# VH-VL binders against q9p5m9, part 47

Target 1, 257 residues: q9p5m9
Amino acid sequence: MAKVTGLPEFEDLHTKRKWMLNHMAAAFRMFGRNGYNEGTAGHVTVRDPIDENTFWINPLEVPFSLMKPSDLVHINSDGEIIGGSKMKYNTSGFAIHYEMHKVRPEVICVCHVHSIYGKAFSALGKPLDMLNTDCCVFYNNHGIYFDMDDVISMPEEGRRTAKGLADYKAVLVQNHGIMTVGTTVDEAAYLLSLMERSCQIQLLIDSATKVGERKHVHPTRAKAIRENADNPVGLYTAQQPNFLYEVACSNGELEII
Short names: E, the ipSAE of ESMFold2; O, the ipSAE of OpenDDE; V2, 0.75 times the mean of E and O plus 0.25 times the DockQ between their complexes.

## First folded at step 27 (VH-VL)

Design G21 (framework fv_axatilimab; at its last look DockQ between E and O 0.04; V2 from the best seeds 0.00; counts 0 for: pae O 15.1 > 2, off the site)
Fold by OpenDDE, look of step 27:
Structure G21 (fold): chain C 257 residues (1-257), chain A 130 residues (1-130), chain B 107 residues (1-107)
Amino acid sequence: as target 1 above (257 residues)
Amino acid sequence: EVTLKESGPALVKPTQTLTLTCTFSGFSLSTSGVGVGWIRQPPGKALEWLANIYWNSNKYYNPSLKNRLTISKDTSKNQVVLTMTNMDPVDTATYYCARSGFRYTYSSGETWGSYAFDYWGQGTMVTVSS
Amino acid sequence: DIQMTQSPSSLSASVGDRVTITCLASQSIRSYLAWYQQKPGKAPKLLIYAASSLQSGVPSRFSGSGSGTDYTLTISSLQPEDFATYYCQQSYSTPLTFGGGTKVEIK
């Protein structure tokens, strides 16, 4: 990965919040652009920079592609709306994400979507193979949650998902889809899109095995790539082309802060 | 078709060295992700892992037996050799060689990307007796 | 070393029965768990890998589940050919370790 410049610094936490919300909205728009919208499924939670015991989440009925910062809902740890949009949000989704935020305090953003290839690959109940250099950020850095057969509470599902996530950056939820985490919205969002594409690529390769055997990235190389790629600044930087694209297409609804 | 076959002596005297050879076909140990391991099973008992070797020449041993075990490969001959020194009657068992498939991912410095052994030899019975 | 505690050590069942075998790891093995079937005088046969992935050619009546330290092998409807000994195996860390086995016998 190329040399990174760093994360932006803010003198005011309100400005930082605004920055985060713009990037959050942009992430949704990217998700929409990539076709990750599945009805009202999919949610992103972001820990508030001012009150770290509160979170931002997307509303239920706003299409990903139309998401604005003003659409985002501010909620406390109990799930009560305390600011932002007054629109309804997915309470079950928050219940799950909240458990993840609890066990991973450093995690600022949790992303979850019901994208096509994530869902498809997750049905196989196995981790990704390291079949290209781009996916090596997930080398020993993604988990699997298998316990989907029991009727359990949403918080329990969150706890189990968090166990599958462990200290990794992503988790494949069996028969469900992808979840990613990050210290910035951009990190989590980039990793989600990368995981989705990685799933797609593997499914394509697996479908093509009749014409040739799969070749794996050498473990030593994969490890080295992960160690280099799995850093907050680099992953944030990796998302910036997507962010800027969404800003450019937003007709002023998104801002560069 | 993937096949593995163990060869070596059926009888070994105590204190002697056992040398087993695994000859395989249908795959290459030069292929990324491929490994071959040895597992033994005393009569009526559970399975015990002994050692693995992979395409990249990485070797892993059971610590309980590490000082007695040596695993090597000859990729050109599609063979993996296991030597075990200072054999004792307690080492009497069926010895299997098995392949680790290339579809497996690698987990950590202590795990080398083998989720399972997907193909096994038929096993060779080794009796240690004076 | 990671210890794999398999239970029960043996069970008796009839054709058509639902059979469940449990494997408990001494620490989390993060789904690096395989299940094998072994018949007398034969080498083990891989049934399940990655805790829940069915090996090619294995009947769908076999399934694996679990995470962390707790894993289960389920045979939804036991068939005559399923009477055998089953083993779990972790590949999360070296040394690779197997469970003690579960012998499934005909009632």
Scores: ipSAE 0.000, ipTM 0.489, lowest interface PAE 15.1, mean pLDDT 91
Fold by ESMFold2, look of step 27:
Structure G21 (fold): chain C 257 residues (1-257), chain A 130 residues (1-130), chain B 107 residues (1-107)
Amino acid sequence: as target 1 above (257 residues)
Amino acid sequence: EVTLKESGPALVKPTQTLTLTCTFSGFSLSTSGVGVGWIRQPPGKALEWLANIYWNSNKYYNPSLKNRLTISKDTSKNQVVLTMTNMDPVDTATYYCARSGFRYTYSSGETWGSYAFDYWGQGTMVTVSS
Amino acid sequence: DIQMTQSPSSLSASVGDRVTITCLASQSIRSYLAWYQQKPGKAPKLLIYAASSLQSGVPSRFSGSGSGTDYTLTISSLQPEDFATYYCQQSYSTPLTFGGGTKVEIK
C-alpha cells in the first residue's frame, strides 16, 4: 500500500476535497475504534477547500466506525444542506462549531467527542498537568470552558467556548468533553486522541496508591517541547499511521488520495 | 452588592504567624470558576499577588512565598483564610482580598491563574514590628 | 516569571486631555491583561479586563488596547476624578504580576 508522507499538495481543489473527505472518514473510524463514540454525540466539522464559507459534518445516525466519505454532509454557514449525503446532522453541534471557524478562519477542522476520560477530566475544572512529555504540546496551549448558570442559545454557547479556546489548540468543555482544532483533519484528530490519553494518564496518576511525590516536567522543558511539537506538519505526520491503518481495515471504502 | 472584608490583627511581631480572614457576600464559592485571592501592597509600593483559591479547592501560591503561605476556604460561611508564617518587617503592607475568577467564567481559563480581580475588599493594614 | 513594565511612572495632564499609559510584558500574555485604578487610601478598582473589555460601571472614556506583549490604557478626556495611580496586571501565568504603576496628576 502506498505510504503517505508529509503534508500533500494538490493540483486541483476537487482532488483536495476527496483527500479531505477520506481523512475525515478515517478520523471517525479511528474515534470509533478507540471507543470515543457515544450514541449520536460527537461532531467533526471541516471547512470546504473549494467554498471556504461552507463546511462538512458527520451525519447523525452513521456509526463512527462505519463512516464513509459519501456519508458526509455538506452545509452552508446557515446550516442548510447543500450537498453530500443529504442525511440528517446535529444542527446544535454545527452551531457551536461554526463559532470556532468564524473567529479563527485559519481553522480547517474542529473535533469534539464525548470520550470517557476527556468527559471525566472535564468535570474537575482544571487543566492538564505536564506529567509526561507527550502532553507538553498542550503546555499553555489548552483552555477550559466554564459554564455560568445562564440560559443561553447554541450560538452563544459556541461563542463562549470559542473564547475559552482562545488561540490554543484544545479546550476542555466542562462536564462535556474535549474539543480540538487544526489546519488539517489529521492535526485536529491526533490532538483529540492525545488529549484523551493525557486525561486518562492524569486520572490514573491522581488515583494511584501513594508511591511518592508526583514529578512534573519542568516548565522550561515543557515550553521547549510545546514549541517543537505544536507544528501542523508534524501533527499531520503523527496521525498518518492511524489513517493508513483505517484505510487498510476499510475494505476499500476509504482511499489514499 | 458584592462585598469582601478583611479581618485580622493590625500588629504582629517578627516570627509570628499572621492569620487573615476574608468574609464576603453577594456571591458564593460554590459557583464554578469563582475564586478569592489575596494581594498585598507595602506602603507606597506596587501590588504583589500572594495566593488564590477556587471553587473546586484548587490553590495557587506565589512561589517566592509558597513555603510561608496557606490558603483555605469555608464555603458555607463565605470565608477564605490566609495564614503567613515567620512574619518580618518587610511584610508590612496593606492586605487585600479580592474576588478572582475568569471574567468569562463561561469561557475557559487556566486554573493556576485569574483573568482579573473584579471586586476588592477595602484592605487591612498589617504592621510587623518588634 | 512574566515581568510587567509600565510607563510612564508618572504624568501630569489637564482636564480634557487624552492620556495613554503603556504596559510591556516580558513575553506574550495573549490579552490576559487587566487595568486597575487606585485612588489614595482606597482599594484598586477594575477598569479593563481581557485587554480591551470595559468593566461594568466604568465610564466609557476608559479603553484598553494591545496584544501580545504591548498593551495600552487610554483615557479619552481626562476628568478631575481620574487623579489616581493605574496598574496593569497579567493573568496568563502564575505568579500573577502587576506593573509598577502610573501616577496620573491633574495639572
Scores: ipSAE 0.000, ipTM 0.450, lowest interface PAE 12.0, mean pLDDT 86
ESMFold2 (binder alone), look of step 27: mean pLDDT 89; pTM 0.921

Design G22 (framework fv_axatilimab; at its last look DockQ between E and O 0.14; V2 from the best seeds 0.00; counts 0 for: pae E 11.5 > 2, off the site)
Fold by OpenDDE, look of step 27:
Structure G22 (fold): chain C 257 residues (1-257), chain A 130 residues (1-130), chain B 107 residues (1-107)
Amino acid sequence: as target 1 above (257 residues)
Amino acid sequence: EVTLKESGPALVKPTQTLTLTCTFSGFSLSTSGVGVGWIRQPPGKALEWLANIYSNDEKYYNPSLKNRLTISKDTSKNQVVLTMTNMDPVDTATYYCARSGFKYTYSWGETWGSYAFDYWGQGTMVTVSS
Amino acid sequence: DIQMTQSPSSLSASVGDRVTITCLASQSISRYLAWYQQKPGKAPKLLIYAASSLQSGVPSRFSGSGSGTDYTLTISSLQPEDFATYYCQQSYHTPLTFGGGTKVEIK
């Protein structure tokens, strides 16, 4: 689906960090633009490229649409702020995401939002149907976490969510919303927006069954599409229009690194 | 008011199976996020967690005793039952049932339960002896 | 399993004293720690959850702090009714595990 052109390379990890943070902030701005902001809910964690046992996370009180790289909080594995902004962040969110980062070390970015259609669809407790070619990146590539009714610790919630995620790129958390992962911020962010739109589309189709029968992408075709679409470079590339848009609209607050 | 009460034999012979029943009131295991756990305490010793069961029938066991433990619930009777097989004198202890959860941690829009036990039964002493 | 090392095992104090009990986890438990008070012949009573959250009805002289592997229960001014055994408990991962307990005795 996305053109494979390659990922940027950095000789300096500090520059890479800056790059990551800019893309992280841009991802939030995209989320905001798409209406994913729900109070202080929703968060993105990014593994630091310099100290890989530390993470960046968004602050609680900054609207997604106003996110700047300087707003992002640098935290260690214990959730202590070690750099970046000193603003409060969602400690519960980090606890959950950290468990995912542990079991999926290749995952650099975890995205979670409480978006409308993700929440709505997740309440059905079923996977997405392959109803269009765009969503086929999720063909046998997204999980479901069903068990949200237990009184458990947040880390345990994270572990269970991670189990639902398995080796997939996304997980539908029942009665909660969408979570996506990626090897870049852009990959995870693009997948999140795609999952959200996929949920929306399916809900629309399901609501229109009186007009006609749902047509599924054939499994063989869906598989082929996933195999081609689910690559780090392509998914990174797929996010670039959104990134560039946010940069252009940022009045200099975001930059292309 | 939340109350829990343990019932069962005070004396068990070695190799026999212990069956304890926790009868509770003031809450329901039909309520999402509610659980009941069993904890024991040998005389003069520390607390040891045995098992938990939740409203969705999910069960957790102490791995050290997992092969001996079975926990179940009867929601309609507000009861949780724990069975422990092959009892040994070393299993002599006060056995408590306690409500697990319905205690949440909150972090700015995220609410999650904890495994802390906020209400306890008075405990029942079980002696394993020939 | 996560081991909880509680210290001291016992201490003597007077009414009005500041009392501090420590719990050390064998690994980070991310503030998923509870504190209980137990009096002789009685069931444990929850005091603190989530490392620092005071259970409803518990006097404000009780406080919890800590992160990572190190946690502390503090009684700012010991009262006569506070002489008891205290336990920490982690809820980060199953099996749930308790500390060995700290007996607070009257000096």
Scores: ipSAE 0.013, ipTM 0.530, lowest interface PAE 9.8, mean pLDDT 91
Fold by ESMFold2, look of step 27:
Structure G22 (fold): chain C 257 residues (1-257), chain A 130 residues (1-130), chain B 107 residues (1-107)
Amino acid sequence: as target 1 above (257 residues)
Amino acid sequence: EVTLKESGPALVKPTQTLTLTCTFSGFSLSTSGVGVGWIRQPPGKALEWLANIYSNDEKYYNPSLKNRLTISKDTSKNQVVLTMTNMDPVDTATYYCARSGFKYTYSWGETWGSYAFDYWGQGTMVTVSS
Amino acid sequence: DIQMTQSPSSLSASVGDRVTITCLASQSISRYLAWYQQKPGKAPKLLIYAASSLQSGVPSRFSGSGSGTDYTLTISSLQPEDFATYYCQQSYHTPLTFGGGTKVEIK
């Protein structure tokens, strides 16, 4: 995607915020187009570029496919609305996401959706196998959160999820779906779509075991692929076709900054 | 219209067992995530939480009461019962039952967790004296 | 156990005054905090949940704020019906615990 490549730089942090919010809205539209939406489920949190102790989150009832930058809600670390659209948002979802942001200050964006194949695979309680080269970005780079059915507090569920995430880019949230993190919205969103595809591919391969034997990517090769593919600028760039498509389909509601 | 009402003896003797019944209407403990709790208040003192029970039969007790407490429910009668053994004059208090809101869902980010007590009974005064 | 410390224990105020009550938790409770109003001989009434969310039917002059360990209940313009004792309560961990109360009296 030579047209929009490389991570943009901004001297004006208000322009950076506008850029970030457009990319956040576009990520939601891409999620909606890909069928990752599920009622009011799913949420993305993004650390504010101006006040790094505050966050942006999607409103509860706005459809993913219709998300605009102006719909996004600005909240502080305790979940109080301090700006943006002032609409209702999922406070439990924020409490969980905040624990990831808290233990990993470098994480700008946390994505979670209830996508079909991510949900299906998460119910198995096991990590992805390296069955294709694109999945290898997750080699030794994703974890599992095991749901214990005893959680009453959302901050404690968030802390347990953050433990499963560790220093990785993704975690399978058992019975719920997938969660990815990134240093940009685009990085986290691309990783989310990639993990969804990886879950789909593995489920299809496992369903076809009578047709042929599985061939794993050898661990040495998987490690090498991950070291090259787990590249924040590269993952940002890989998302740009999705971003540009959603801008083109937005009837002017999204902008390239 | 949510209402709760406490019933039980106004006077018990030391060492006796207190049994309090909370009768409620306007909601059901057959509904997922709904709970009822007991809170007491000694005369002129602060509120003290005793126990909660939820629709899934999960029970939570104040550990400071040394396992003297038992909470149970009868969903067919819309009742919650608290039993406290080995009563002592220090247990003299007004006892309240209250609805505790907690919604468990299978959705990781959609769980509404709360132990806030949004509707309270009028309270019943229990005096423990020899 | 999470200890909740309220201050002041009592205060005197006039109708129309702005009143603030503080609640300190012994550890972060991540805004899992409720405020209750109690009048003599009556059961407590929920005012605020989740630190800042106003319970249905509660006048907008009541507001809650705070984060971490420090929380505040504010009455923007005290009314005659607001003279009562106020309690905070954390809902972060069991055992659920209440503050010692703040009695608001008419001056």
Scores: ipSAE 0.000, ipTM 0.442, lowest interface PAE 11.5, mean pLDDT 87
ESMFold2 (binder alone), look of step 27: mean pLDDT 89; pTM 0.919

Design G23 (framework fv_axatilimab; at its last look DockQ between E and O 0.06; V2 from the best seeds 0.00; counts 0 for: pae E 15.8 > 2, off the site)
Fold by ESMFold2, look of step 27:
Structure G23 (fold): chain C 257 residues (1-257), chain A 127 residues (1-127), chain B 107 residues (1-107)
Amino acid sequence: as target 1 above (257 residues)
Amino acid sequence: EVTLKESGPALVKPTQTLTLTCTFSGFSLSTSGVGVGWIRQPPGKALEWLANIYWNDNKYYNPSLKNRLTISKDTSKNQVVLTMTNMDPVDTATYYCARSGRYTSGETWGSYAFDYWGQGTMVTVSS
Amino acid sequence: DIQMTQSPSSLSASVGDRVTITCLASQSISSYLAWYQQKPGKAPKLLIYAASSLQSGVPSRFSGSGSGTDYTLTISSLQPEDFATYYCQQSYYTPLTFGGGTKVEIK
């Protein structure tokens, strides 16, 4: 049983897993609706509530817009499929995400997409400017990973990406895309869509430089906004309209638990 | 091969303005994420960060130096210039420039580390 | 400002000893920490970045560890060339700050 106004509490962990998988599938459908899909690129990993050293990931060939809870793949820390769907998944993507889950055990969900504006902005090698109040959740709360010529394995790539993430909620992966983390699927998914939109807005502002002088949110105000906005309950709540919309559009394939 | 070299006066008088130039090779400040910083070390004392400038002209200053610092770059000459006003004998130190690596978000546009350093230039402030 | 408290301020050791130097940050710096070696009359040399990553060309006897506020540089078997002063430095927030240094001397 989910509470209408906050994080739900569950009587047993199997119900919590079912809730989590429905929210994971809904996040994918939102990503597809928003155009964050690109072929087989993009993946989300979620730590299992029953066996915390195991994870759920999307299958490689299921479209984001058609994702169901039953399509999700249960894998162990070695990348072996141990349950859920038997479909193929992105093993390189998991290797990178696993390093983040390992370094930060409180992280339940890691989201990564090759969305247009995140990918474009990541090629600039700079963090977001605080150009509006909504993106201030990322003020001193996102990092950048720069590609290294000497990276020869996906665990090493994951380790280096995790260092760029630090204890923040997001990282721009150079020439690659956006990655966000959360203590719920909804928190990470909401932050992903917000970061993509923030990248879009900044690129539009940078393209309009002849029109006017850029105005930044003052650092003191940006810090205050971040401190208020960067909280798990608030970010979970902010995602609920998206979740409920995707459930309503799912023709019964998603459930509210 | 990355190298940096500091140049400027070895002796300044109190109240004068110090201008130091860092000339570097083996990398460019047109490269995304790259910066150059200045660090000083008084004789026998610890290192103190002064300022950083990045490829996109973002600039960061040690606030304890009370608006005495100005940093600028000339990307075409591979140079970074530090100006420090109102020099005092306590500012006597070896001044280093260093490449600052990659930056992060927020108020700290810092980097992983200073991975390549110049040899340093000793600046003495005395009457 | 993030204060970096480095200890000990000095130590004496013999060749072959295992040496441990600690650095305490006044708040979490999320592994944005570097270690430098400095010999008299020379510029600092980067040893470790991102708390635990070994800089190219640095001997593997150097290692870094820690998280949050507590960080450690370890020299597994001290060599004659390792007698120097060591500094930690955080790059999480400006101002970038260094520890007070640890002088490693020959016993």
Scores: ipSAE 0.000, ipTM 0.424, lowest interface PAE 15.8, mean pLDDT 85
Fold by OpenDDE, look of step 27:
Structure G23 (fold): chain C 257 residues (1-257), chain A 127 residues (1-127), chain B 107 residues (1-107)
Amino acid sequence: as target 1 above (257 residues)
Amino acid sequence: EVTLKESGPALVKPTQTLTLTCTFSGFSLSTSGVGVGWIRQPPGKALEWLANIYWNDNKYYNPSLKNRLTISKDTSKNQVVLTMTNMDPVDTATYYCARSGRYTSGETWGSYAFDYWGQGTMVTVSS
Amino acid sequence: DIQMTQSPSSLSASVGDRVTITCLASQSISSYLAWYQQKPGKAPKLLIYAASSLQSGVPSRFSGSGSGTDYTLTISSLQPEDFATYYCQQSYYTPLTFGGGTKVEIK
């Protein structure tokens, strides 16, 4: 296994792209491994490092667990396929994500899945409680998009979701699921998985209130944890065990770049 | 009971910096969704939003005045401070601080409606 | 910035009258609209939030409606204490912006 120390630097952007796509595919495989696959729902967008006005997105019909870099679709800001795989992708999903990329230009990756506990918790229409130290990265660092009864366009939904995301790293979409963002694929992917587990943990705790009282991490401590944990390098690093695991299991389909 | 109170100088000279403090009670700026904003109103004129600060230290400014405004909070003291540089007679107004929230308890978030207001403090800019 | 055009700027009415105030946004604000009442020498008071939600403690004679760019505040039966200036405010976009106000005076 390769030693991971900080964010990698690349001499050329083509190599960087390859790196990003491998990590993107690995993220999906992790999602698949964790059971986040729900039909054709869920998608990840990544801003291209060469042409920053273009993006990569996953195809509709490839199981998360089988995702390869070559499966990923390269699209421009208008949603036209310009490279990569020619497979169909979720145009509505891109429309939503694109709005998020526009208002958060520093965001390289947006992740969205229809995972079980994210969906379940999002139905409550409330933010996460700080019930453990791991979730404290989300302390005052996640938003909520409340489901509205009005019919809106996908771009408008994206704008509203983006507003809910604000400057945060995650947003709970009511009755829908989780979205996370990052400056790397790994950051966003790690945060998504962490959010999912956080939702699961809270639901478990909330279900156990008869056997014990919920204890919250003190706000001061939660804030301190967030300030320490919410950094690009740390969050990237946090994903590397998952990445390396997927590489090891990929039979050469994924590469360490 | 939620209360807010503005404090600061009633008179400021042109080009000087205005510093206003909002002291509040009945709520905490550590609570998720909670924010405090500043709004001013020149005599006989409409309301003008200046800036908001929220529990997560997110800050929003009126772009027309952004380069002159700084908002900060001291959660432990339940205070929000607004500074405005290079004051001019045109800045003469009643300045209000008010509570807002990013979330409205399962309703439409980000309403930024001000549900509690201070009594306001009149600031006159004059030589 | 979002311009909030409030109309009328002033109106005269009698106790018991139905009063309607309109606020037009320069673009859709997705019901992120609040209504305030302000009496002379006093701070504004929140009446309605999210276009149609009545603030706690506000009399039921006040109601808000509208969507997109067009919003309305209605006082079903004007009471003596309702003579004041009313403001709309959008919060969908920053900067937050207020309407020019509507002064409700005694006829």
Scores: ipSAE 0.000, ipTM 0.495, lowest interface PAE 15.1, mean pLDDT 91
ESMFold2 (binder alone), look of step 27: mean pLDDT 89; pTM 0.922

